# Designs tried in a protein design chat: VH-VL binders against a6uvu3. Part 6

Target 1, 145 residues: a6uvu3
Amino acid sequence: MDKRITLIGSKIAKTGNEFIYCGVLEECSECRFKKICHDGLIVGKRYRIVSVRSAKHPCIAYGDGVKVIEVEPSNNFTILIESKKALEGLTLSHSDIQCNNILCKYYNLCHSEGMPEKYKIMELHEKIKCPKGNSLIKATVSTIN

## First folded at step 26 (VH-VL)

Design ac3
Fold by ESMFold2, fold request of step 27:
Structure ac3 (fold): chain C 145 residues (1-145), chain A 121 residues (1-121), chain B 107 residues (1-107)
Amino acid sequence: as target 1 above (145 residues)
Amino acid sequence: QVQLVESGGGLVQPGGSLRLSCAASGFTFSRYWMNWVRQAPGKGLEWVSSISSSGSYTYYADSVKGRFTISRDNSKNTLYLQMNSLRAEDTAVYYCAKDRTIWSYRYFDYWGQGTLVTVSS
Amino acid sequence: DIELTQPPSVSVAPGQTARISCSGDKLGDKYVYWYQQKPGQAPVLVIYQDSKKPSGIPERFSGSNSGNTATLTISGTQAEDEADYYCQAWDSSTAVVFGGGTKLTVL
């Protein structure tokens, strides 16, 4: 499940962008790009775009056309981290948030089972209103080893 | 013609459970990802959950993760939402929505009429 | 994660042009979608992929998206266009985000 060549809607064809592959649409069944677009991708899996070719190609499902891209699987997580540690691109060591409020709507983001020792912050999202008063921000992170 | 018909809404107390259903027709249900979107009374739209065409992958808004379970039965063309540990803020009209995405930039080309869930008392 | 900001309301006279904005950080890098919701009804898709119209949507509806702002434009606004309008984009993972909605009043 290493790098693959595929196609994607022109607006989202940017190096570093990610997507979830959702599968073939009925209108794709007669498309001459069907194999290139879909072969080797797994429905429901996340991919990261590592390169983009600039030429647009026609697509019945996406009227703005598609571009050829190279992708690789992505192992991104969404978690909560302390706001003071949060800078995009920064690599951090994993540290659990000390909170056992299982009924908290953020519980699973504070206690992401299976997190590796280190991760890289890929994108910062909103700060949240922690009931315990912790200063937390939602982040998309990527595993590193 | 695409049709989506939600059912199973009603009044429940906090901590209670409901199961919503959405009967689909007019398209090949098993080929499409399906979604739940809700709208609190007098408020805007909030995405709740998505499920892959096979049912193997599910995704949830943070506000419902761990409490709600989306599922589907492709042999019955039916989408489900099991709602547990309901809270007052879950009060909303729940819409079943079909999407037409290949690459996770979801948009909803057809919507059902919605079913009202009221969590109070 | 992106937040989409819409004005709470817009009022126009019949026949005038209505413009409903939707603002978000780098929103022009995403596809934006627009939904019309008339009172007591389900939302209806009126614009997809920034500027495309589904079959049956009147020519007076158009959309644009660049920079941090997407705009739904209704030229020659009619009384039947009175509705709530929601913009929509995607969040950083599999999540979808909607704007807060804009109530269009045609007076």
Scores: ipSAE 0.501, ipTM 0.717, lowest interface PAE 1.5, mean pLDDT 84
Fold by OpenDDE, fold request of step 27:
Structure ac3 (fold): chain C 145 residues (1-145), chain A 121 residues (1-121), chain B 107 residues (1-107)
Amino acid sequence: as target 1 above (145 residues)
Amino acid sequence: QVQLVESGGGLVQPGGSLRLSCAASGFTFSRYWMNWVRQAPGKGLEWVSSISSSGSYTYYADSVKGRFTISRDNSKNTLYLQMNSLRAEDTAVYYCAKDRTIWSYRYFDYWGQGTLVTVSS
Amino acid sequence: DIELTQPPSVSVAPGQTARISCSGDKLGDKYVYWYQQKPGQAPVLVIYQDSKKPSGIPERFSGSNSGNTATLTISGTQAEDEADYYCQAWDSSTAVVFGGGTKLTVL
């Protein structure tokens, strides 16, 4: 994958963490790290941290400073899947959870828009107590290209 | 000085529509993500929607998804919220809020004074 | 989405220290933000990135975040500090989440 070098707030500079790049602040215009911080990222895109350097650098926007990180684009999503299908590393064809309760707080996780036809289960999270009694589990999935 | 001024609130019947506006000044509007946050009478703050700097990315709370549309006109320094199929539970003061975030751990450094939306028959 | 839990109310005498908690799973791994809201007014950012203060916020305001709990602390609480306080965070689902709010009463 296309890896990039950039900066991120020190607290969240952890391998495996993901973030969405939101863009340049007005005060960044005078920052000596502007280029490395901003030029390699695309606003709205999600990135995963693959490595972190130990040195801290000052940042006007982030008081605890920033660290140099290496990132790659991330295509991960969080969805609910049937527990019986839940296995890390497994590739599944996407199917919405059949439910018509649009007022349910999990509705969008059960009916995620824009989901690819296939995805790989990257990580399993907690089981969800479905009001209708469905056996569901939260999962981080990655788009299969 | 940053200023956010909401408008467009009012009384509307259930099932009706309303469009809110937020006029921004005092900063480079096109650089920042913008947000709508609402507060029902006597209740807490609830995030409603967010939009990226260019408008290419939009996000919605589950409670409004499919009914509300956030948009922006950077040439006019204006944020919008189109609200359709309004419900009684949508009654709230609606605030526009400015982001100050480079990365996704987002927060709002400035808020408007809000505009009241009342959905009632 | 993450859930942020705050006590509904906290009371302190003038000059005493007020502490408002905000709890959530692994909240200490995230940046937490705090807003003050007085009656009939818009929220005002008082703490960002766990412990940083915007310009104009009194020194008596401070914040911390570790484990599963973030805390807003107001030392030497004054009458004008009476307000609702909300914690806020972000989760990977691209949602902004607020706590339920805490009403601080200065007796």
Scores: ipSAE 0.820, ipTM 0.939, lowest interface PAE 0.5, mean pLDDT 93
Fold by ESMFold2, last read:
Structure ac3 (fold): chain C 145 residues (1-145), chain A 121 residues (1-121), chain B 107 residues (1-107)
Amino acid sequence: as target 1 above (145 residues)
Amino acid sequence: QVQLVESGGGLVQPGGSLRLSCAASGFTFSRYWMNWVRQAPGKGLEWVSSISSSGSYTYYADSVKGRFTISRDNSKNTLYLQMNSLRAEDTAVYYCAKDRTIWSYRYFDYWGQGTLVTVSS
Amino acid sequence: DIELTQPPSVSVAPGQTARISCSGDKLGDKYVYWYQQKPGQAPVLVIYQDSKKPSGIPERFSGSNSGNTATLTISGTQAEDEADYYCQAWDSSTAVVFGGGTKLTVL
């Protein structure tokens, strides 16, 4: 119900992508798409793209053009998960990473306090080199029940 | 005419704290997101942190999360980076950078000249 | 982290064309940005969104991005173009990654 129609740079316009709306640019002031592109989006809010129209429209700020998208508010996190269990679209049960190195640069991504029991993998990123040899991949996840 | 001037760098001991400032001029500071990017001596560029135009939303690289705090004072056109629990790996030139990204896939159109932070015994 | 790979150095004679590559898996699906950094100076944006130039950037600078490779091209290279050049793309919706940099030497 909180869904909204807007525009986004054509290379970002992919279903499942997320973005944080950063505001209007000065060069958008005379754009015929200004209201559709910007109205109703809140600076600093995160949105998820739920559908994409394939046609490109001209944009002064984005030379490859923009596409019409439908978005909804998003509530997600970045965490590390075991690589062998990681597939986009899967729902996984949350489990502790077996590591007590508080000084590790990945500590906060491995210890996702406050996550519900289960989460859905929205996007997989790079594997990391764990100092303890765990095979971990960075993932954007969305909370579920 | 955009100008960004960093200050507050220096030599600190590991575990110490330092606060960087960036004075902005030549644009409407409160309209734009602001960023810190760092460069270790002889090394490449690393994004550190971003802050929304109002200051209400902040984002950090994993390497600094929990130790660094970005903030801004729009009445003074100034960006800040509070750096706590400093480590040798934080040694770098720190750049203040303006972006003009509509969506959060950032790029930086103007940069300051940087301020050097050295973390060493 | 997506890795952006650049050659460590490129050398050209004055007046020749310099090409600096930036490689990454499916990089053509992303926007690529280029920064020039002269010794002892801050980076300057020279190309954004693959091929667009900010105002004040000379005509000799151009950019392209397709497949796995983005290229910064400097036609008629001049001595003042001697600098380090960094490509940049995104790693996630909030994270930025830079290439390792390429030192352009104008002999």
Scores: ipSAE 0.552, ipTM 0.774, lowest interface PAE 1.5, mean pLDDT 84
Fold by OpenDDE, last read:
Order: C-alpha cells, then structure tokens, then sequence
Structure ac3 (fold): chain C 145 residues (1-145), chain A 121 residues (1-121), chain B 107 residues (1-107)
C-alpha cells in the first residue's frame, strides 16, 4: 500500500484512527511544516494512521499541537449488518437489509449505495435497535481487492 | 471579516422544491469546506450537509439523502442547497456554516443568520 | 452515529459557576466543540478542540473533555450568558453530531 508521512492533531494521532483530509487553512501558508502536513494528502480522501511518532510540534490551527504520523489510504465505510454475521476479519457478500421503511434513520446504513459485492469486516461498533426487530450491528468494512 | 448570508427560504408545499443560497465573503471561499445546519422551531441543531472545498465530495445526513443536493460555485463565493421532495419535518431555519478544519474532526467557526424554510400545506 | 446527551436546562445565579455537561461514548477521545445561541440569533462558536477559545470569547468560558463527558464551564456567570448551548463532535461515518442543547437560565 502507498504509505506517506504527514501531521495530525496530537489528540487524534493514534494508530488505527481514520480521518478525511480537508485541506489547507490560510494560516498554514507560512507554516514551516506546510509541506509535510499538506503536500502528500488529497482533499476528500480518507486515511488510516499506521504509526505515530511521539514528538509534538506546534500548530497554529490545533492548540494541542501535532504529531508526525504514517498513513495509508483507507477504503473503509460504515454499514449495518446482521448481528449473526458480525465477526471482525470476516469477508462477506453484501446484501441489503430487507426493509422498506424509507423513513427510518438507519435506512441508508441498511441500504448503502455503491456497495461492492464483497467486503471485509474491519471493526464492529454498537448494536442497533431496529424498529422492525432486526438484529443489526454497526460495522466498518473495507472493499475486497 | 467573515460574512455568510443565506437566502432563498420561504413557504413551500409538501413535495415541493426550494433552492437555498449562501453568499460568502471575508475569506478564501474555495479553500474551505462548507456546511448546512438546520434548526426546527424550538428544537436543536441538526447537521444537514457538507461539501469539500472543490465540491468533489459531498455528505448528507440520512434524513435528507436522496432529496437534498449541496453544491458550490467558487467563482461566485456561493454555496447552494437544492431541496426536493420537501416534507413538513424539513421546516427549519437553515444556516450556512464555514469549516475550519484540516482533518475531518470538523467544526464551524462562522455561521450565517439563517433562512427560514416552512413546509406546509 | 455517536449520541451526545446534554441536560435540557441548567440554572445559575449571577456570579456563580455554571457547568453544562455533554456525554457520549468515548467522547474524551474526540475533539468537542461548543456553540452559544441566544434567542433569535445564529450559533456562535465559544469553545473548540475541547478547551480552546476563539478570539472575542470571554475568559470566564472554559471547556474540558475526559472519559465520556465534556463540560462547558462559565465562571462568574453573567446575565448576558443566558442562552442555549450545544456541544458538537465528529463521527467516523462522516457525520457531524450535535447534542440536544442546554438552556442556561441566569436567575
């Protein structure tokens, strides 16, 4: 995978965390770390932190400073899956949750658009109380290559 | 100084459409993500939609997905929200909000005065 | 999405300290932001990144965030501080989440 070095707010500089790069602030133009912080990332792309260096550096935008991190592009997205299928590391064939309640706040998580046929469960989150009684769990999944 | 001015609000029937605009000034508009946040009468704040600086990436609350479209014209420093298939529960003051985020842990440092959208038969 | 819970109302006498809580699962691991909204006005950012204050925000405002709870503290509360206060965080699902808001009344 294409790894790169960048900076991120110290509080959120943790291995395994993901973030979307949002771009350069006006104040960043004169920052000595501008190149490391911004040049290697693409606005709108999601990245996963694979390593963190301990030293803190000052940042005009983030008062708690920033840390050097190594990142890789992340293709993760969040969906609801049946609880009985929920196992981290498991590869599943995608199927929408059978439900026609378009007014449900979970509808889009149950019927995610553009989903690949297969994905790997990367992380399990909280169980969801489905109004129709489905046993569902929130999961971060990644497209299978 | 940063200024955000919303417009386009009004009364519309259920199932109708409305397009909101937000005129931005006092900062480099094209560098920042922009957002819509709404507030129903007497209720709390609800995030509606977000758009990246170039407009290439858009995000929506589940409550408006498939019905609302966020867009921007950086040459005009203007943010838009196309609202289709409007429902009574969409009734709210809609705020334009500026982002000040490098990484996705996002927040809004400036807000417009808001524009009222009323969906009623 | 993460759920942020605030008390619906808090009352304080002038000059006393007001504390408004915002609770959420692992909220201490996230940046929390606070907004003040006075009647008939747009929200105003008063705290960013847990404890930082934008320019123009009075020194009596402060913020903290640990465990599952973020707290907005107003020391020496004044009449003009009467407003609704909202906490806000970001969810990895690319969602912005607000608390339900707290009405602060200065008695």
Amino acid sequence: as target 1 above (145 residues)
Amino acid sequence: QVQLVESGGGLVQPGGSLRLSCAASGFTFSRYWMNWVRQAPGKGLEWVSSISSSGSYTYYADSVKGRFTISRDNSKNTLYLQMNSLRAEDTAVYYCAKDRTIWSYRYFDYWGQGTLVTVSS
Amino acid sequence: DIELTQPPSVSVAPGQTARISCSGDKLGDKYVYWYQQKPGQAPVLVIYQDSKKPSGIPERFSGSNSGNTATLTISGTQAEDEADYYCQAWDSSTAVVFGGGTKLTVL
Scores: ipSAE 0.802, ipTM 0.926, lowest interface PAE 0.5, mean pLDDT 93
Fold by OpenDDE, last read:
Structure ac3 (fold): chain C 145 residues (1-145), chain A 121 residues (1-121), chain B 107 residues (1-107)
Amino acid sequence: as target 1 above (145 residues)
Amino acid sequence: QVQLVESGGGLVQPGGSLRLSCAASGFTFSRYWMNWVRQAPGKGLEWVSSISSSGSYTYYADSVKGRFTISRDNSKNTLYLQMNSLRAEDTAVYYCAKDRTIWSYRYFDYWGQGTLVTVSS
Amino acid sequence: DIELTQPPSVSVAPGQTARISCSGDKLGDKYVYWYQQKPGQAPVLVIYQDSKKPSGIPERFSGSNSGNTATLTISGTQAEDEADYYCQAWDSSTAVVFGGGTKLTVL
């Protein structure tokens, strides 16, 4: 896809990890890696690391240094799904959680807008305690195209 | 030299609304993401909301989604939090916090002194 | 969101070493941050990226993070170090998560 080469903090430079690019810091202005770090990314966009090079480079902002990575834009969403359907790597057809409690703090996660017809479960997070007794789990899902 | 000064807190009835402001100085405001973090009396810190440098991206804790709106005016170096449908559990000191992050593993290097919001009948 | 668990309180005698833990699933794979908060004051960043100190933070403060536990260590604890301490991390769901906080008492 639209892959880019950039840098990221060494600790979080792992294939499969995702991050949101937040922009340039003041101290980056004189950094020799400024171009590769910043020019190829868009502030606010989410990216997924597809490969990591082993060599470390110094970074003023990140004391553990940075690594060269290859990234692609990520179109992942965070939603709640039924626990019985929760399996990483599984493709599901989207359906809202059947609940009409608009005051519930999880309502938006149960009724996420703009969801595709189908998605793949990329990562499972914590199980949540649904006030109505539903067995739900938070999941990162990716659009199936 | 970085300064964050919150304002707009006060007493409000349940279901009411308040708008908080945070005046920023001492840094290039438009370069950094900004955040609201609250602390109920005698309780811990709770992240409320974040906004990207340009304001194009906003994020909210589940507890405030649909009720709170974060915004910013970079020409005025000001961060805002519009709070609607306030509840008793929203009672807290609300802090403005500055980001220092290139990649989303975010943290707050500077905090304001906070403004107290009390939701009570 | 990830859960960060801290002990509610830790006590230490002056000059002794205080250790405050922050536990979470795979926390060692994340950057952890620590904040100090004294009564009636705003939080102050004391550790960033697991073990780095902002300018102005005393050398007696240090941090580590491995496995499922991050630790804030204060060597030679002073009376002025009495405060609440919060650990913090980031979740890929775009959430900032704080620990419950630890009250450090200097006896």
Scores: ipSAE 0.818, ipTM 0.938, lowest interface PAE 0.5, mean pLDDT 93

